# Ledger of designs, part 10: VH-VL binders against Prolyl 3-hydroxylase 1 (P3H1)

Target 1, 115 residues: Prolyl 3-hydroxylase 1 (P3H1), of Gallus gallus (Chicken) (q6jhu8r557to671)
Amino acid sequence: SHLVCRTAIDEKQEGRSDNSHEVHVDNCILNAEALVCVKEPPAYTFRDYSAILYLNGDFEGGAFYFTELDAKTQTAEVQPQCGRAVGFSSGSENPHGVKAVTKGQRCAIALWFTL

## First folded at step 4 (VH-VL)

Design Sa20 (from S7 with heavy chain S31R S57D P109Y, light chain R90Y; framework fv_solitomab_arm2)
Fold by ESMFold2-Fast, scan of step 4:
Structure Sa20 (fold): chain C 115 residues (1-115), chain A 123 residues (1-123), chain B 106 residues (1-106)
Amino acid sequence: as target 1 above (115 residues)
Amino acid sequence: DVQLVQSGAEVKKPGASVKVSCKASGYTFTRYYMHWVRQAPGQGLEWIGYINPSGGDTNYADSVKGRFTITTDKSTSTAYMELSSLRSEDTATYYCARGSYYDILTGYYFDYWGQGTTVTVSS
Amino acid sequence: DIVLTQSPATLSLSPGERATLSCRASQSVSYMNWYQQKPGKAPKRWIYDASNRATGVPARFSGSGSGTDYSLTINSLEAEDAATYYCQQYSNWPLTFGGGTKVEIK
């Protein structure tokens, strides 16, 4: 497990597109230009299932989102909520990232399982 | 055996442009972000930008935005920075540094650094 | 931008003494790193993600902290530890460094 906190920048910026976490895949190395994800070091290739648990909801921004392998075409978005958990397979079907936190601090616990 | 080898020192006049290279070896070039950090004589470190060699995505610090461009040549595993409209305040040692891949299990840090390229801007 | 304030600016100690370097962030950060830089050389990764020693870093070095308060401790200072140490946050863009603490051996 891993505790992750991201804090809003001092100056708010309208239309901010900077991400707190860039799009990635949990068990392989994503090459978005080639549309492939390769299971090799230094990736943790043994991960089968991932989960993230939100520890708070008193912040703005910081949405968790999924994309296609191009790391640009968004397929789903999860709004933060205290106690909300998001589960997903760790493989190439679930590239994901976290949008910028625009106010306050977002804290979550990340968990990985092998099956 | 990761290495980042930078091009040699440059002396430029105000208003000129400078292009510095950073040749990577010992790893798959497209898996890691490449960052640029500068240090003025006797001063601290200042992050100025990055490139994702896989997609070409870049991000620049406000202090250099509009004059700064980072590019890569994947066939030679080389990253480049170009800074235009040089001023005396741009006199610094410029370092390339390898960032971590985006994996939520690892902390983000600069794990390998180039040796630095000194850029002197003087009339 | 997240501002990192390091203190003291210079720390002059004798061999065998304990050095404690402080790094305070203007906002809570999740990833704080430390780099060692000796005169004329590139910085080296030293401590990453608050408390992990990089390969080759002596056991006398330790990092600690969370949120806005971080520290780097050298338990028993040796001559080779004379350097400037920079903290660096990797939590928000733009990435920022502290002003550095120069460790001198008297």
Scores: ipSAE 0.005, ipTM 0.593, lowest interface PAE 10.3, mean pLDDT 82

Design Sa3 (from S7 with heavy chain S31G Y50W S54N G55S S57G; framework fv_solitomab_arm2)
Fold by ESMFold2-Fast, scan of step 4:
Structure Sa3 (fold): chain C 115 residues (1-115), chain A 123 residues (1-123), chain B 106 residues (1-106)
Amino acid sequence: as target 1 above (115 residues)
Amino acid sequence: DVQLVQSGAEVKKPGASVKVSCKASGYTFTGYYMHWVRQAPGQGLEWIGWINPNSGGTNYADSVKGRFTITTDKSTSTAYMELSSLRSEDTATYYCARGSYYDILTGYPFDYWGQGTTVTVSS
Amino acid sequence: DIVLTQSPATLSLSPGERATLSCRASQSVSYMNWYQQKPGKAPKRWIYDASNRATGVPARFSGSGSGTDYSLTINSLEAEDAATYYCQQRSNWPLTFGGGTKVEIK
C-alpha cells in the first residue's frame, strides 16, 4: 500500500491543469490514440484489483473518474469523502484518473491485489 | 526490446545552445514520461526535468529553469532537450530515462536509460 | 528540496563479504529507489519502492527501510557487483538523488 498526500501547489508544480493523476490503466500501458492497452514491462501486469481509500474530505477537486479507452469520454465519477473507498478491476475495462486538487490537501491510500 | 538511443557528443562554447535527442523504441511512447538527468564528470546524478509526451506538459529543476526546454516528436518517438546560455558548469553527461506517471498509483521508476550524451562547454 | 545522504562514500570489500549501503533522507519519504551504475555506463534501475528487486537483479541484493532511513544490502559480494549505487526519492518535487556509494572489490 501507498499513502500519498497531494496539494493544489503539487498540481501546478507538476505541470497539471485538469488532472492530479493522468488517465491510465493499472496493469497495462494505455495508448489512448490507438485505443489499446498493452500488457508490457514495466507495467505491473500482475495486478487484478485496485482500491483507493480517501482519508479526508476537506479539500476541493481531486475527484476520481473513469473513462473509455480514449481517455477523454468520462463514464463515471466518484466524489471524495472521508472514509470512502473505490474498488475496481485493474484492467483495460477501467481507465481512470484523478482530477486536480484545487484547494487544500487530499490524502489517500492506494492498494493493489492479485486474485 | 525497449531502447532509448541518444545523439552524439557535443562540444560548445560558453553562451551557445545545445540540443540533444533521445529516440525511443519498443514501447508505446505516449504511455510514459521522459526524464532528463545529468552527471558532471566524477559527480553524482541530478534530475533536471521531465515531459509527458501525451500532453506536452513539462517540469524543470530550478537549477536549469529558464534555460532548459524539453520537447517531443510523437511521429518519430523522439524526445529532445535544449539547454541555452551554456556555462562551464553545464559540462556533463546527459541521460534520458523513462518513467511512469507520477502519483500514488504508478510513481516514477526510471526503468530504462539512454546511453548518455556528453556535452562539453569549453572556451 | 529533500536531501539524500549516502554513506559510506566508498566500500572496499572482498568477494563473499556483506555490504550494507545507507541512504538517509532529510525528511520522511514514501518512495525510495536504488540505481546501479558501472563505470562508463548509464544507471540501471535496481531496487524500487524500498524493497522490490527490479527484473534480473540477483537475489543477494535486498532493500529495506522506511521514513528517513533506507538501506541496500548485498549479502555475498560478487566481482560483478563493483559499481556506484545511487538512491533516489520520488515523494517530493524536485526528484533528488543521493551522492552515491562506490562498491569496490579488493
Scores: ipSAE 0.012, ipTM 0.635, lowest interface PAE 8.1, mean pLDDT 83

Design Sa4 (from S7 with heavy chain S54Y S57D; framework fv_solitomab_arm2)
Fold by ESMFold2-Fast, scan of step 4:
Structure Sa4 (fold): chain C 115 residues (1-115), chain A 123 residues (1-123), chain B 106 residues (1-106)
Amino acid sequence: as target 1 above (115 residues)
Amino acid sequence: DVQLVQSGAEVKKPGASVKVSCKASGYTFTSYYMHWVRQAPGQGLEWIGYINPYGGDTNYADSVKGRFTITTDKSTSTAYMELSSLRSEDTATYYCARGSYYDILTGYPFDYWGQGTTVTVSS
Amino acid sequence: DIVLTQSPATLSLSPGERATLSCRASQSVSYMNWYQQKPGKAPKRWIYDASNRATGVPARFSGSGSGTDYSLTINSLEAEDAATYYCQQRSNWPLTFGGGTKVEIK
């Protein structure tokens, strides 16, 4: 497992992206214009399932979200909550990203499984 | 066969602007981020920014913010770096480098680099 | 910003010797990447995600480490290994590089 902590963007870092994690697919390289996801290096093509576990809830922003393959059309959003887990297949069915943390620090554990 | 080919050397006066190009070939241009890294003579590597060619989203290092603009022309698979209000400390070799989407958990590397463009700022 | 401290600044060794290069992060990072750069050339991807060799990198190179401490080892130096090696973290914005370790062959 991997512990990931993201801290709020402040005014001295206005050049930072609005998103904590840009939209991607966990086991292939997303070609959003062609609406395909190609299993090639550097992607970890052997991943079958992904899970994220939130370790705290005392922050603002940092929502996990899913999109269509165009990486633009949002299909779902998960609000962070201490102890909440989000599980999903690692493939092209679940392009996803994480919105910016606007206050405090977001910590989560990321897990990947091979079936 | 992935290649990143950069424009030629530039010599500029303080206060001028410079625009460097990086032409990509051999892959789907919009599926990878394009990063820019500079290296002052005899010094180490400094990351200065990136662009997502698909959406046009950019991110810049604090050392160049407000003076640094990255753009792309998807029709020619070319990324551009423009640095304005040039100072002597901007003298460096500027590299473009291909990076997969930034996945904080995996840290995908810069796998292909341009040959570099030397920018000299002198009076 | 995450600061990466590389040591030593310079290693001067003979062919056949083992070289160990260190990279320490000011806070925990996920995975560390390493690049090889020869004078007048662009950096080349060398090790990614702490321990994976890039295509074409000789088996004598290995990477290891986790958290704040990472290393690059060259098991038996060859003349062609003379270069500066940079570590890089991609765990947090902004992306940062170490100051480099120059490997010289006697």
Scores: ipSAE 0.146, ipTM 0.734, lowest interface PAE 5.8, mean pLDDT 83

Design T2 (framework fv_ogalvibart)
Fold by ESMFold2-Fast, scan of step 4:
Structure T2 (fold): chain C 115 residues (1-115), chain A 123 residues (1-123), chain B 107 residues (1-107)
Amino acid sequence: as target 1 above (115 residues)
Amino acid sequence: QVQLVESGGGVVQPGRSLRLSCAASGFTFSNYGMHWVRQAPGKGLEWVAVISYDGSNKYYADSVTGRFTISRDNSKNTLYLQMNSLRAEDTAVYYCARGSYYDILTGYPFDYWGQGTLVTVSS
Amino acid sequence: DIQMTQSPSTLSASVGDRVTITCRASQSISSWLAWFQQKPGKAPKLLIYKASSLESGVPSRFSGSGSGTEFTLTISSLQPDDFATYYCQQYNSYPWTFGQGTKVEIK
């Protein structure tokens, strides 16, 4: 059970007030208007489970959040905290995004698993 | 400040090869998907290829599939496009462009572009 | 492939005019549409993403609207710096495709 992990750093663009990462699904292409998510290239259709691990907490904003398939109705939000991990299935049940970082820098490790 | 600088363009005969480079600075290159987009002289924009932030996923326009290879070296903050079997129709300014944070699917489109490098394929 | 068609291909306008450019997708792309501005000899610049979201640093006179298959870019009061070619781009499905461009020229 050895994984090669990669750090992800959240970069807030100057003056940007929207989300740091737009709502998406990890293993299919989300069509929020049609309320469907299609498993086709170039989506990583082989992903079964996703996880993100926060490596620091000395920043503001950058919350991870889940929505319904409409990409608008927020269903859950995870407050960033050093050492906190968020795990979820990679499919259409978990559309998610990341809110803008408003102060400091966010560091996290993202992991994907194939069952 | 975010900067993308292309190099490697030039004049080449049909059937030959060129390798383009795009040097990235001012952001964590390894966290973003990267794209190549081209523009023939006096014409519109055409998407060419994409590579995921970790290099594990790549996709190409049908017009270049089997001839072009996109790659990246995250330790050098550099994106590449290997162009083989070049045709006159490949003559264009080639831009590298920054894609989605963390993924190459949908989301944030090209927020930063390089200034482009001209590739001319002529006999 | 999703075809993107812009209308008009060329538009003549004066400073202070309200300019409207339309972009049509051959199939529904939800809101996955961006607008770019390109000046001669320069790289394109992102203006609008997700159909209606204004990119940071872009003047508020630019706005986008639409969803599905029909989209509009509006410049409420044209300024001298706005004479350029504008492109729409869908990023709903690969291959990503651009419209043919709309050139906004001085009247």
Scores: ipSAE 0.000, ipTM 0.580, lowest interface PAE 11.3, mean pLDDT 81

Design T3 (framework fv_nepuvibart)
Fold by ESMFold2-Fast, scan of step 4:
Structure T3 (fold): chain C 115 residues (1-115), chain A 123 residues (1-123), chain B 107 residues (1-107)
Amino acid sequence: as target 1 above (115 residues)
Amino acid sequence: QVQLVESGGGLVKPGGSLRLSCAASGFTFSDYYMSWIRQAPGKGLEWVSYISSSGSTIYYADSVKGRFTISRDNAKSSLYLQMNSLRAEDTAVYYCARGSYYDILTGYPFDYWGQGTLVTVSS
Amino acid sequence: DIQMTQSPSSLSASVGDRVTITCQASQDISNYLNWYQQKPGKAPKLLIYDASNLETGVPSRFSGSGSGTDFTFTISGLQPEDIATYYCQQYDNLPWTFGGGTKVEIK
């Protein structure tokens, strides 16, 4: 498990950092152009189940979202809410990212399980 | 190939400040998270600070929180550590090191290290 | 904080020997553990990641094993260039913590 905080503040930039650049799959390396996800380093290939738990809701933006393997076609979006948990399989079925936080700080706990 | 080159170390008095730089080359700097790790003379390794690939997520060891500031400039492929209110116990070789991917959720730490820069805090 | 207890703190062995060092985590860290080699006056170098995976370019005489709280690092057929201090590091949770190091010397 990891505590992850994303902020609207980007010290070296004007605060227009694109957190959605982080579309990824939790247990393999996503090649969005080839539409494949390869289980190899540096991915944590042993992960079977992923979850995130939002610790606060006093921020704007920062929505969790899922895509197809192309990392562009959005399939679902979860709005942040204090105490909300999002669970999903860690494999290529669930490429996901986090949209930019536009105000405040988004903190969540990430959890990984091997079944 | 991948290179990380630290600079900015030196001798400073207690209460003073230093700014360390790490120049990266041989890879797309903006795709990797970065950390500073330090090593006191004759001692082991201590993680100091973390910054995600975009710069939006930052963590500090409790020993430096409130005194040190990590930052990065992806356009310049450079990592920085601003060190304020320095203490004798901050004396160490400071290494910059690369994570294996863009943040701690996606890659293991420290696949490449710089040569280090010595910071000596003494009166 | 997760404490990493590394043993032994130092050892002396002959060229060709099998060298084993251990690392114990104060709580379950799954396989989130790396091993590094640090030669005198040099920066650390990653040898093993995710407890048992050999980093590219690292000689096959180095290996790692273990999961949970108990981990082992082995050098099969020690060579003169292996004189170094070896460190384990957990990355299951922040702050990331290192073992105290094992200094490996040749007899």
Scores: ipSAE 0.000, ipTM 0.566, lowest interface PAE 12.4, mean pLDDT 80

Design T4 (framework fv_iratumumab)
Fold by ESMFold2-Fast, scan of step 4:
Structure T4 (fold): chain C 115 residues (1-115), chain A 122 residues (1-122), chain B 107 residues (1-107)
Amino acid sequence: as target 1 above (115 residues)
Amino acid sequence: QVQLQQWGAGLLKPSETLSLTCAVYGGSFSGYYWSWIRQPPGKGLEWIGDINHRGSTNYNPSLKSRVTISVDTSKNQFSLKLNSVTAADTAVYYCARGSYYDILTGYPFDYWGQGSLVTVSS
Amino acid sequence: DIQMTQSPTSLSASVGDRVTITCRASQGISSWLTWYQQKPEKAPKSLIYAASSLQSGVPSRFSGSGSGTDFTLTISSLQPEDFATYYCQQYNSWPLTFGQGTRLEIK
């Protein structure tokens, strides 16, 4: 597991709704133009299940979201909340990203599991 | 397989605009951050900023008033413009691919362009 | 901005030596640190990511350790091709920041 803290990108990014973290898949390399996800390095191909635990909620932005393989069509969004956990399969069915942290610092613990 | 090739102006006068372009061959443009990094002669590395395939940008606060990064997804290219250059902007400029995602993946710059020496002199 | 400070700034060593370079972050960066090697007139090469994960193709004599604010790069038995400048970089927070570099020179 990994503790990760991300700060607001800069003062010009306050109020920004653009992605702060590129849409990706946890266990393969996403090619959004081809609608394919290839299991090869540098991806951690052995991951089967992923989870994120938010450690704080005193920041703005930073929402976790899922997309289709095109990395454009949003399918779901999870608002950060201290103590909230998000679990999902690590494969091509769950491309995801994180929206910009527009104010403050977002801290979370990341975990992955292999089966 | 993946290659980054860069080109642009090498010699500039103070007050001019620096313009560099990086083309990505052999790999997907989406799913990564595409960065510009510079290195003044004899000094360390400074991250300038990055862009994704959607055109979303992040800039180093030290340069943000002068820097613009743009992307042309149809050509798999991204470009750097730095306005109002001075001698302090003399550096080798690199484009690079990064996968430094929050939480589940953390991967450094794995592919770099060849570098472009930009000299600002009168 | 997170400031990355490397120690030492310069180091002289002989082939076969064990070499240690340290990097300190001004605030916690978890394990989001990478080490690069740069030779004259070349782009940097990634050696270690996520503080301790060896990049594919990098010799096993290179290792990384640390978490939070204090990190170490170790070369267990220095080879002639290892004389270079080494940089640490955090990717926990924007802006991405690098250490000032450690120049490893032949004794």
Scores: ipSAE 0.011, ipTM 0.613, lowest interface PAE 9.4, mean pLDDT 81

Design T6 (from K9 with heavy chain F104I W105L S106T; framework fv_cosibelimab)
Fold by ESMFold2-Fast, scan of step 4:
Structure T6 (fold): chain C 115 residues (1-115), chain A 123 residues (1-123), chain B 112 residues (1-112)
Amino acid sequence: as target 1 above (115 residues)
Amino acid sequence: EVQLVQSGAEVKKPGSSVKVSCKASGGTFSSYAISWVRQAPGQGLEWMGVIIPIYGTANYAQKFQGRVTITADESTSTAYMELSSLRSEDTAVYYCARGPKYDILTGYPFDYWGQGTLVTVSS
Amino acid sequence: NFMLTQPHSVSESPGKTVTISCTRSSGSIASNYVQWYQQRPGSAPTTVIYEDNQRPSGVPDRFSGSIDSSSNSASLTISGLKTEDEADYYCQSYDSSNHAVVFGGGTKLTVL
């Protein structure tokens, strides 16, 4: 379990407008062009399930989203809300990213489980 | 496999700047964090900052904020660390080290290290 | 901000076991993973333990890591000491609040 906070000021100062966290898979190395995800170091291959819990909702942007293995085709999006949790398998079926925070600060707890 | 190769030793005058390079080979460059860590003679390891090239953003240790700039050139798979306003106490070996892919939440394990670059600051 | 505190030096005879501690000054040691690096004179560091207790390929099972929440410390244990284990050892964690990597001060291991 790890706390992550991102701020609009940091992302705006660096000229970022697209994503707060680029598309990835939690337990393997994603090759979007080849449409494969390889379980090898330095990826944490032992992770089976992932969850993100939003600790606040007083920010804008920062939506969590899922894609196909191409890291482009969005399959789902979760709007931030205080106390909202997003759970998913850590494997190649759930490539995901976080859109840029455009106002305020987004804080969330990330959790990973091994079965 | 992955290899990090750094630029050669430098001798600099106080008040000048130094720019050290770290070229990665093998694997995907853009999605892995590259940190810079220095070590003064006979002293411990000191973290300076990190870049994740695919995000295009760098983060710096408070001690170096305003003096250090970390950049990456994805076309050449090369990360750079520039330190300005050099002082004699900046004499150190500077290492690049590869950190986690995307995921900064897991305690920042470093799996590959560059060979180090000695920067000597003397008049 | 927190500090990681290690003993300056430890020494032990070949064949024996040594333990190096790494104590976190504020916040729980268990809040973020701990890594351990070995550095021989003139060389870059190499990883001997990652994520508290995992060994990279090629690191012998004589090296082990552990976390003790009651003392707020991580430990590196090296059994069956060999002269080649003589090196500086650094613990390292991550400060989520400051988005910063934190190293311990390092421990010089002498095998005699």
Scores: ipSAE 0.000, ipTM 0.544, lowest interface PAE 13.9, mean pLDDT 80

Design T7 (framework fv_iratumumab)
Fold by ESMFold2-Fast, scan of step 4:
Structure T7 (fold): chain C 115 residues (1-115), chain A 123 residues (1-123), chain B 107 residues (1-107)
Amino acid sequence: as target 1 above (115 residues)
Amino acid sequence: QVQLQQWGAGLLKPSETLSLTCAVYGGSFSGYYWSWIRQPPGKGLEWIGDIYHSGSTNYNPSLKSRVTISVDTSKNQFSLKLNSVTAADTAVYYCARDHYYGLGSYPYYFDYWGQGSLVTVSS
Amino acid sequence: DIQMTQSPTSLSASVGDRVTITCRASQGISNYLTWYQQKPEKAPKSLIYEASSLQSGVPSRFSGSGSGTDFTLTISSLQPEDFATYYCQQYNSYPLTFGQGTRLEIK
């Protein structure tokens, strides 16, 4: 498990990207131009399932979202809510990112599972 | 395997613009943040900023009014420009890869580094 | 900015010694800390990430520990090639910040 907190100041005021986390896949290296995801180091290739648990909900932005392998075409978005969990397979079917936090601080815990 | 090679100006006068380029060989350019880090002679390390292959940047607030990092995805290169240099900008400049992966691992650590470029600012 | 403070600033030791270097963060950074080794005129090399995870190819005599604000790097039996400057670095928040360095010198 991995606790992550992101603040609005860090993400907007200091020239950070408009995403808290850029689009990636949890168990392979995503090549969005080639539309492939390669299971090789430094990726954690042994991960099978991923989950994120929101620890608070008193912030703006910070939405979790899924894309196609192009890392551009959004397929789904999950709004943060205290105690909400998002579960998904760690592989190439679920490229995902986190949008910028625009107000307050977002704290979540990441969990990974191996079969 | 992965190798970073950098080049650019070595000697500058005060008020000039520092320009350095870093090329990535032997590995994927996409899926990572790429950083610039500097080290004044005899001193510690200072992170300048990073860039993702999409062009998204993060800058150290102390330098952000003077710094621009850009990417050329077709060449697997990224570049640093630092405006209005002074003697305080004299340093060895390094390019490096930010290991970025998985939920909560952003950025992670610097796993590959360029050879370094000494930039001296003097009149 | 999160300030990283290392102690000692310099250390003299002999081959075979156990050496410990400490790094303190000005606020909690969980385990988001990397240790680097830098030899003269070379780029730094990462040794340990996430406070305690050893990089592939780094000798097992290196280990890291700690969480929150206090971290240590230990070399269990110092070898000649280990004389270098060591840096800690946090990646909990931007800007990324390094400690001032610890110089490990021959006694």
Scores: ipSAE 0.013, ipTM 0.621, lowest interface PAE 7.8, mean pLDDT 82

Design T8 (framework fv_ogalvibart)
Fold by ESMFold2-Fast, scan of step 4:
Structure T8 (fold): chain C 115 residues (1-115), chain A 124 residues (1-124), chain B 107 residues (1-107)
Amino acid sequence: as target 1 above (115 residues)
Amino acid sequence: QVQLVESGGGVVQPGRSLRLSCAASGFTFSSYGMHWVRQAPGKGLEWVAVIWYDGSNKYYADSVTGRFTISRDNSKNTLYLQMNSLRAEDTAVYYCARDHYYDILTGYYYFDYWGQGTLVTVSS
Amino acid sequence: DIQMTQSPSTLSASVGDRVTITCRASQSISNYLAWFQQKPGKAPKLLIYKASSLESGVPSRFSGSGSGTEFTLTISSLQPDDFATYYCQQYNSYSYTFGQGTKVEIK
């Protein structure tokens, strides 16, 4: 597990609309132009399932979102909520990113599971 | 203020061993992957090894695999490189470098901070 | 391993010149490329990450561009403090690899 706290101040602009976490896949290297994801280091190839647990909800922005392999076409978005957990398989079926935190501080615990 | 301070360098004979240390301060050491990078006198940079934030995984350059061992002690904020079976071509300044891995969800990292380096000379 | 090749290996320039350094990867690395500056006797310093993102505290005269296999570092108006060796580094795939370096010298 790993505690991750991100603030609007840490990202150095309160009004930003880009991502705090770029779109990626948790267990392979995503090539969005070629639409492939290759299982090799430095990716953590042994990860099978991923989860994040939100520890607070008193911030703005910071939404978790999923995309197609092109890293552009958004397929789903999860709004942060204190105590909410987002679980998903770590492979190429779930490219995901996190939108910028625009006000306050977002804290979450990241967890990875191996079969 | 992030600081990385290497120590343990010196002159050693071929075939001997040497252990390098890197003392970290100014950040939560246990949250970051750490690297060793070396530079032979007058030459370019060569990546040597990486250790993940929790010590669970390690990777090495082919040139040092089987001879060097990377380790860390998160309770002491210290990174180590155990160098065995040293060769003349291992002569270099050894730098420790921190992964830019504050965003653990991206899975990609580059070196954002470096130590000042410690010189290892392997000479007969 | 991904091979990184820089051009030129050495460049002579004067203060005020626009300097361009190229870095090529042997296979696509998307935008997972960093640029470092190294002065004699000192550790490398991060200038650019993600091919084009300027590290905090680095002067705006430095810029990076490119994606895939060809990348460029540009210094728009060379200052005395910029005479140094510059390295590109890919972090798309293990093993991490650096270019051979480009030395920017006084003309």
Scores: ipSAE 0.006, ipTM 0.580, lowest interface PAE 9.5, mean pLDDT 82

